# Ledger of designs, part 21: VH-VL binders against q9umr5

Target 1, 268 residues: q9umr5
Amino acid sequence: SYKPVIVVHGLFDSSYSFRHLLEYINETHPGTVVTVLDLFDGRESLRPLWEQVQGFREAVVPIMAKAPQGVHLICYSQGGLVCRALLSVMDDHNVDSFISLSSPQMGQYGDTDYLKWLFPTSMRSNLYRICYSPWGQEFSICNYWHDPHHDDLYLNASSFLALINGERDHPNATVWRKNFLRVGHLVLIGGPDDGVITPWQSSFFGFYDANETVLEMEEQLVYLRDSFGLKTLLARGAIVRCPMAGISHTAWHSNRTLYETCIEPWLS

## First folded at step 1 (VH-VL)

Design g2 (framework fv_mavrilimumab)
Fold by ESMFold2-Fast, scan of step 1:
Structure g2 (fold): chain C 268 residues (1-268), chain A 124 residues (1-124), chain B 111 residues (1-111)
Amino acid sequence: as target 1 above (268 residues)
Amino acid sequence: QVQLVQSGAEVKKPGASVKVSCKVSGYTLTELSIHWVRQAPGKGLEWMGGFDPEDGETVYAQRFQGRVTMTEDTSTDTAYMELSSLRSEDTAVYYCATGYDFWSGYPHYYMDVWGQGTMVTVSS
Amino acid sequence: QSVLTQPPSVSGAPGQRVTISCTGSSSNIGAGYDVSWYQQLPGTAPKLLIYGNSNRPSGVPDRFSGSKSGTSASLAITGLQAEDEADYYCQSYDSSLSGWVFGGGTKLTVL
């Protein structure tokens, strides 16, 4: 009787990361069909996000078509941005709960070991020079790099996040908003001890202003303008916020208390 | 890039312990996940234990619990696997293996680099 | 006994297609865990051939392909060559054992 669950992984990740999540779902909702999408694993997760969206779309279409009662999405880290775009570009998605596990929904601005590996001499203050070039936009991490000190460059150069957030105009924006608004519930999960997503409030559509002071979702222009439907979803009671302290970035999908509190209630 | 070099062959009596080393080069040990896999002569591969990427800790296969200990010395970039209370059926080639950590773009639950193997013979 | 079941042997002639199966259960492949494949030439350490069900590491020819369906996985080798003669092992994770598991291995003989 439970709706199928589709899982989308994050940067440098794969389906193996979700073994505990699958165990929890099987314990609380036995018989649930869970599909962990094994696309864009490892280094392939660095491919441009629009390319990943196309590949994941092709994989989810037959799953959704087979489930007329609807499906749930659980999308981790970078995967949450892929799922955001899927919900916007699919005219016929039947997603009930979109569960976003610590995803940088307003972007990333932080010095992490991931960036040191990819760009060894870079600092977060300098990365805008690489990411906001045409070459940089061929890498997924640069598609959601959001430097609060160069917001004009972010708005002009971001080929993905600025468009999907409605921060820059796009011919399909009205259709994308309509499609996204079909979602039953937007479940946002994240926390201060994540250690990778910077600022962690990005998982809740909060982000830095030019002074690196975090402004929450309700103070963002994209919310105030209702650019892709956040204000409408909140008014419908469709946004669920579930912050939890004490959870590191790689532990969101393997913490039982987190699962029971933030995920389990939304897997009808 | 990554190379794994194991210690030489060992001959042990039943009841003894053996400690096999695996020297890592091309990366630092702390950035890798190390697995230990054995293969008895003419038989298949058997996973003994290794790094669990979800927990960030070493886990051991149930049948080796209490007999195997996996350690590392980060100052020398060397991993160790010690197996105690040896029996004749422990005669096998012991491999260390690793995937790149997630920074290098390879999932560390896969084993893409293998040591050359260490033959351990247990005989009276 | 192996928790992942492979046929003990398979054979083919040069240029033919062969398929090696790997049958699991609901606690491993059926639970959604990925399958990787390893090739072991006589007297050598295993080498990663396929990871994440269907991905090839750099240097592995596209004649090798992996797939997964339900509780089973398959390795397909097209355009079979003499150099393909080896032992092949599938691998996955098993939640009931809390660890990685290998198949029993399949010896491929090129006739």
Scores: ipSAE 0.000, ipTM 0.454, lowest interface PAE 13.8, mean pLDDT 87
Fold by OpenDDE, second read of step 2:
Structure g2 (fold): chain C 268 residues (1-268), chain A 124 residues (1-124), chain B 111 residues (1-111)
Amino acid sequence: as target 1 above (268 residues)
Amino acid sequence: QVQLVQSGAEVKKPGASVKVSCKVSGYTLTELSIHWVRQAPGKGLEWMGGFDPEDGETVYAQRFQGRVTMTEDTSTDTAYMELSSLRSEDTAVYYCATGYDFWSGYPHYYMDVWGQGTMVTVSS
Amino acid sequence: QSVLTQPPSVSGAPGQRVTISCTGSSSNIGAGYDVSWYQQLPGTAPKLLIYGNSNRPSGVPDRFSGSKSGTSASLAITGLQAEDEADYYCQSYDSSLSGWVFGGGTKLTVL
């Protein structure tokens, strides 16, 4: 029998977005119990990420309890951050594979259709003025806005990403690291043709320096300091990086080749 | 659709004060970031002041500090700009302008909508 | 005098391409603050033409385009039309002044 799969959607998504993924799983792993959590759909996905973490936690706890052998998480886009935080705050989770599907794991700093819709006249270079305010942090997208030119504001104002990254000191950093390290595998998926996650390397914990040069995961302070366990996970062979070109952001969960190459191997 | 309607033309003596109003419609004043910009005849645009999201308050251009006051009446959705100690160089068309967020009401750093302008003439 | 420097005037014949430069400094455009552009027809209030360096509001034709590089920005108008004759202003934010700043304006004449 296969371990249950829990799916967490992204910004402005719903469970319906994952109909193809469900089909793929059912076809290749018959009998798998797949639960696409229908929480914070659409407009509600703009709610603060900690609020979302709490809601999703309430939903996954019963599922995990009924699956003593463990579960798999597939978390798409913004959902990947929700899941990482979830695994950080849960001291008793039993997640085997955490599949981060094109998630801005190291944050977002780019003008996208999503940003333009939410902030039609507030663009990338100026968004820090809104996002790093108490009001801005009430929106999910600001919770992982990472302006490389305003690192001080990010570190001080980010109420979510800076915390789960351990970039800002907090009393739970050690415990969260311990909890997150309970994962069996961290599967990072993304690609250069995504078009939304900016930079796309964020899905692999890469990100801009002060000159907007993209540095890889191993060059990040969070890795070097092992602030939430990336260095430890890599050392024990628990991190899987699966880049793929030719896939747009809205197609990561609906591409058969991607599924077979990057997702399916970790659903056993 | 946001609209800004300003008060009528003013003629003032040097040393007097002028208060220009800007009534907003389509959205509430609390959903908008109001800025004031003036333009002397045949000259360019000059920013006077407006709401700064970083500071969370209205800020004024250094040139006008101590002489300009920008206020808002949310009950009537009207913004005001008062300029005191008027001099001939203050003769200009004064504009209110706004950025707005249709989703959250957060301010923007670009002026999407402009009032029709208020001509203020300062002469002896 | 203006914090952002624009040429006083530019001209072009119908159908031609014209560009208007906007030169700033390390405290505004060079600091990473976005540039907006405004069109002002004679006797009218300014109208937002470009925001966020290169974005067009609804109703603005795609023959208008904006770009930014280093400490400068540029407005390009292709397929110049008679109705494009107007004053154009660039705008940004200056950290040293803690306020919004405009260019001196450029008068565009369509020949």
Scores: ipSAE 0.006, ipTM 0.492, lowest interface PAE 11.7, mean pLDDT 91

Design g3 (framework fv_mavrilimumab)
Fold by ESMFold2-Fast, scan of step 1:
Structure g3 (fold): chain C 268 residues (1-268), chain A 122 residues (1-122), chain B 111 residues (1-111)
Amino acid sequence: as target 1 above (268 residues)
Amino acid sequence: QVQLVQSGAEVKKPGASVKVSCKVSGYTLTELSIHWVRQAPGKGLEWMGGFDPEDGETVYAQRFQGRVTMTEDTSTDTAYMELSSLRSEDTAVYYCATSRYSSGWYLPFDYWGQGTMVTVSS
Amino acid sequence: QSVLTQPPSVSGAPGQRVTISCTGSSSNIGAGYDVSWYQQLPGTAPKLLIYGNSNRPSGVPDRFSGSKSGTSASLAITGLQAEDEADYYCQSYDSSLSGWVFGGGTKLTVL
């Protein structure tokens, strides 16, 4: 029998967004128990990420407890960051495949319609003024705003991403790293035509330097220092990279070829 | 303010076809997803089909496949639902309704037309 | 036959609380799909009352509230008024049918 699958949505998403993904899983792995977590849907997705992590944690505990052989996570967009934190804060998770579907793992630095809805007069160059305030950190999208021109402000003000990436010190960092390393496979999915995740290489732990030149994962300090276990996972053969061109941000969970190539092989 | 105005009542014989129209105002047709829902006298609501903007295609409920066709004329902001091979059990009020994402939520059937009574009798 | 099950009728007196249930299955509400509720006054088209399980459109009084748990959803009406007398329908998406499904409807009688 197949391991249960838990789906965590993204910014301004709901369970309806995943109807095609559920159809694909049912076709290729019939009998799989799939739970799409309907917490923090729509505008509630703007709540602080640590609040979302707590809520999702409470929802996944009984699912994991009922599946001694393990579970798989499929985490879309912002949901991939929620799943990153879940794997770090849970001492007893039994996740086999963590499938990160176009998630800004190193953060976001781009002008998008989602940000313009919340902050209509702001451009990416000045959003740091809002996001790196205490008020701004009450919004999920600011929790992973990573301005490469104000990295000192990001490191000091980020209440979420800088901490889970081990970019700023935290008392729980050693335990979070140990917990994260329990994951069987880290499957990273993303692509150049996403149009929302900026830079798109953030889905693969790449990110801008101060000159807006993308440095890949192996050149990042978080990787080189092995801050939360990326270097260890890569050495173990546990990181899978699956880039695909031609897919827009809202289509990752509804593209059959993407599913068959990048997701299906990891749903044992 | 979205308003959907439907065509008038129709009386048809068994085996005939009926084409109901739904004129959209306040928004353009291209900004909305139109669905069709019917209700037999004294009965509940039944979804017939509608445009799925994520797939870019019209989807029909299984029990109506082969008998229903839903089309749109963007130049007149009018949607149409044609039901063929009419039976007495097709006697119902036929509604058009909008579906869309708005302010971060999916709103199925946000606005409704006034309904068109179709009576099938010999 | 409706895919979502509602009681055919419910009744209450003015000022009371009534609850209308909507029972689904693993292919719809149990699959995590959101539930919407519609109010249909006699002789009129349905009106969206609740969307996304628990949200009210502008103009809907806070006396109406929605909730969802497991394979079921509920609509609660507090401070019942005569003008609430109507038919109420729940609605969700069903993955096995690849389409939208409605409950059979509940007739609310005031008095």
Scores: ipSAE 0.006, ipTM 0.529, lowest interface PAE 11.4, mean pLDDT 88
Fold by OpenDDE, second read of step 2:
Structure g3 (fold): chain C 268 residues (1-268), chain A 122 residues (1-122), chain B 111 residues (1-111)
Amino acid sequence: as target 1 above (268 residues)
Amino acid sequence: QVQLVQSGAEVKKPGASVKVSCKVSGYTLTELSIHWVRQAPGKGLEWMGGFDPEDGETVYAQRFQGRVTMTEDTSTDTAYMELSSLRSEDTAVYYCATSRYSSGWYLPFDYWGQGTMVTVSS
Amino acid sequence: QSVLTQPPSVSGAPGQRVTISCTGSSSNIGAGYDVSWYQQLPGTAPKLLIYGNSNRPSGVPDRFSGSKSGTSASLAITGLQAEDEADYYCQSYDSSLSGWVFGGGTKLTVL
């Protein structure tokens, strides 16, 4: 039998968005128990990410307990960060494949529709004034806002991304790294035509330097320092990078070709 | 700063078991990963077990599997290593060591205990 | 015998530069795992000297430097001092053995 699949949605999303994915999984892997978690849907996805991590943890624990052979995680957009944090705080998770589906794993620094909605008078160049304030960090979007021009503020004020990345010292950094390394495979999916994740390479742990030049994962301090296990995972062949062009952000979970190429191989 | 204090020297007969303790201070045991390394007289360092980054859990070196047991008491911040079916070739100084995150880096063996001499002789 | 190969001994006069090699394989150093170095003074526990291939913990003089290339690593000691006389061990992780591995150790003698 196939291992259960747990799906975590993105910002302003719900389980309904994954109806095609469910169809594809059912067709190609009949009998697979797929659970799309309907937590923090819609506007509630703006809640602090740590709060979301706790909620999703409560939901996945029973599922994992009933699947001693392991489970697969498919985590979309913001959900990918939730899942990474989830795997970091759980010392007993049994995740085989962690599929990060167009997630801003290294953060977000771009003007997008959701930013315009939440902050209609702010551009990305000024959002640090809001996001790196105490009240700003009460919004999920700010929890992974990564301003390359204000690295000091990011490192000191980010209450989520900087911590799970091990970019700031904290007493749980060691154990979180241990926990995250329990994952069998980290499957990173994204592409240049996403239009939301900025830069799109963030889905592969690439990101801007101070000059807004995109550097790859292997050039990032988190990798070089192996602060949460990326170098270790890569060394043991546990990281899969699956870039695909021609896919917009809202289509990653619905594209059949993408599913067959980047998702299906890791659901066995 | 992490401090590791190990139990005293042991003298054992072949076939017996020995249990070495390693008390951690400065940090809690839950904040660290404990490894055990031994060194026979005049010989090199040999890893016995600890956190394995590939498996994502504490594992034992193949050579010691079935014969070594590593445990932890978080209430006393003490780690234990028990080696059974002792042989003369098990005569060595046994060290506990820590792995931890520090200033953005993962340090595999940054602090060591003072070592525990275990002598196996008939 | 050791997974990582080191010369059994090296020597140098005070003030000189010495290097200690550490040769691994595709399952450890060559796989991308970092190399650490340890100094062990006579009758003492090992001390972390280099981590992450080339980083020094606080208190370690800049006379000590580490490098990694391919399947090998190297420890360099410049301005050799009498106090540097010790055993030096390289360390890495080996995926094929599913465990941490040490070199055989190198005895450094200061002439």
Scores: ipSAE 0.029, ipTM 0.598, lowest interface PAE 4.6, mean pLDDT 93

Design g4 (framework fv_mavrilimumab)
Fold by ESMFold2-Fast, scan of step 1:
Structure g4 (fold): chain C 268 residues (1-268), chain A 122 residues (1-122), chain B 111 residues (1-111)
Amino acid sequence: as target 1 above (268 residues)
Amino acid sequence: QVQLVQSGAEVKKPGASVKVSCKVSGYTLTELSIHWVRQAPGKGLEWMGGFDPEDGETVYAQRFQGRVTMTEDTSTDTAYMELSSLRSEDTAVYYCATVKGYSYGPYYFDYWGQGTMVTVSS
Amino acid sequence: QSVLTQPPSVSGAPGQRVTISCTGSSSNIGAGYDVSWYQQLPGTAPKLLIYGNSNRPSGVPDRFSGSKSGTSASLAITGLQAEDEADYYCQSYDSSLSGWVFGGGTKLTVL
């Protein structure tokens, strides 16, 4: 029998967006118990990411407890960051495959309709003024805003991403690293035609330097220092990279070819 | 906080069309998936179709395909269900409902309108 | 002809336990699709009672519980009260129909 699958949605999204993904899973792995977590839907997805992590944690604990052979996570967009934190804060998670669907793992630096809805007159070049304030950090989007031209402010003010990436010190960093390293596989999915995640390589732990030149994961300080275990996971053969062109941000969970190529192989 | 208010009862002749409305309040229509379910007098619930937000497409149950059209007007937060070529067996209460997914592909109907009685008689 | 089979009626006395069954097939409940339950009081719209096999919406008392096994699901009502007199419907998704399906409904009578 197949391990249960837990799905975590993205910004301004909800569980009903995953109908096609669940039908694909049913076709290839019939009998799989799939739970799409119906928490922090719509506008509630703007709540601080640490609040969302707490709520999702409460929901996943009984699912993991009932599955002694393990579970799989499929986490879309902002949801991938929630799942990163879940794997770090849970001392007893039994996640086999963590499948990250186009999630801004190193942060976001680009205009999106979601940010313009919340901050209509702001441009990406000046959004740091809002996001790196205490008020701005009460919004999930600002928790992973990573302005490469104001890295000092990002490191000082980010209440979420800088901490889970080990870019700023935290008392729990060693325990978070140990917990995250229990994951069986880290499956990273994303692509150049996403149109929302900027840079798209953020889904693969790449990101802009101060000149907006993308540096890949292996050149990132977080990787080189092995701050939360990326270097260890890569050495273990536990990181899977599955880039695919031609897929827009809202289509990662509804493309059959993407599912068959990047997701299906990791749902034992 | 979500409320669905439907249009009033309709009486139609066989062969006519009926268009039922569903006004959404307490939420933005663009944040919801509206589906339609009917219930013939003394009978059970029957799903007709609804908006699939993942595709941006409306899906219809096979027996209604070609006879039903479901549309939305986001400027007035109102969803519509139009059923054509009416027959006596289409006499039923028609409900709109908001849909959410929780587990394994199925959606559940979390908020329901009060229902609209459509009577088809000569 | 409903895709999901429910008994047409069930009865119990106040304070007792009743169970309503919902039997499906390999294309719906047996395929792993979750079951939701709805309560319909006379003359009113259906109301969500249970979703995702066993979860209660805010405001639904814990004397209502749901379970699922194989191709079937059950709704249990403990401490039966007069106001529980209603029709109860199970609902799932059917992959062969590519659509949502309801049970035929069960009329609960409180004696």
Scores: ipSAE 0.000, ipTM 0.422, lowest interface PAE 16.9, mean pLDDT 87
Fold by OpenDDE, second read of step 2:
Structure g4 (fold): chain C 268 residues (1-268), chain A 122 residues (1-122), chain B 111 residues (1-111)
Amino acid sequence: as target 1 above (268 residues)
Amino acid sequence: QVQLVQSGAEVKKPGASVKVSCKVSGYTLTELSIHWVRQAPGKGLEWMGGFDPEDGETVYAQRFQGRVTMTEDTSTDTAYMELSSLRSEDTAVYYCATVKGYSYGPYYFDYWGQGTMVTVSS
Amino acid sequence: QSVLTQPPSVSGAPGQRVTISCTGSSSNIGAGYDVSWYQQLPGTAPKLLIYGNSNRPSGVPDRFSGSKSGTSASLAITGLQAEDEADYYCQSYDSSLSGWVFGGGTKLTVL
């Protein structure tokens, strides 16, 4: 039988967004038990990410316990960060494939549509004043806001991304790295036509330097220092990068070609 | 469920060393982060050492640096804490504990051993 | 003496509400590090009571609650019972010391 699949949704969406993905999995892997976790839906997805991590943890623990052979995680957009943190704090998870579906794994810094109702688009350069404040960090979006021009503020104020990245020293960094390295495969999915994740390379742990030049994963300090295990995973052949063009952010979970190319191979 | 079973009470002379063991069960030692906390009679809890997130090794409280050594034997799932150059002020109950966390975690001690009384007396 | 400051003792009658304060600084609680609380019954090892500022482990009654604000944290016990008589410790992490820190402990007496 196929290993169970757990799905974690993104910002402002719900389990309903994954109806096509469920269909694809059912067609190609009949009998697969797929659980789309219906937690922190809609506006509730703005809750602090650590709160979400706790909620999702409580939901996945029973599923993992009933699947001794392991489970697969498909985590979309913001959900990819939630899942990464989840795997970092769980010392006994049994995740075989962690599929990061167009997630801002290295953070977000850009004018995006999903922020327009919360913040003016033109505030990209000034959002650090909000996000790197105590009250700003009460919103999930600010938990992974990564301003390349204010690295000091990011490192000191980010209560989520900087920590799971091991960019800021904390007493759990070593343990989190160890826990995260329990994953069998890290499947990174994203593409240049996403339109939301900025830069789109963030889905592959690429990101801006101080001059807003996009550097690859291997050029990032988190990789070079192996702060949470990327270098180790890559060395083990455990990282899969699957870029795809022509897919908008809201379509990553609803594209058959993308599923067959980037997701299905890792659901066995 | 994690269980931590510590070695028995110790009586030592000043200047001697003591080595306390902590055997883990329920989970393997490799799956756990073991820290040590002591408590002098009638006093509060004092953290002694644990993992260093920066160096990926065991870190000790400044007060105990040079006198304490924490080791692990993964083959027997046993953690050890050795304290040398014992003084009367080292008389205390010594606890091993697992460390886990929530937000920035693990920042808390979720499971504790039963404690080992170490008495330093001339 | 302790990095985190607690009152030495608090008391209350059965059924009452009591609170135990834990005052830190900008390098620990004020730096955003979570606060945990422990209950220690006489002659026993400490037991985790609250983690992550306000979360209760399984088995801990909901009459125990934790909160954090600024550089301080608080443990509240409602419906005080005789079995609550114990020592209570707050705990966090201090960046300046690069280590875990505990409060001095509070002895709770049930009258």
Scores: ipSAE 0.000, ipTM 0.467, lowest interface PAE 14.2, mean pLDDT 91

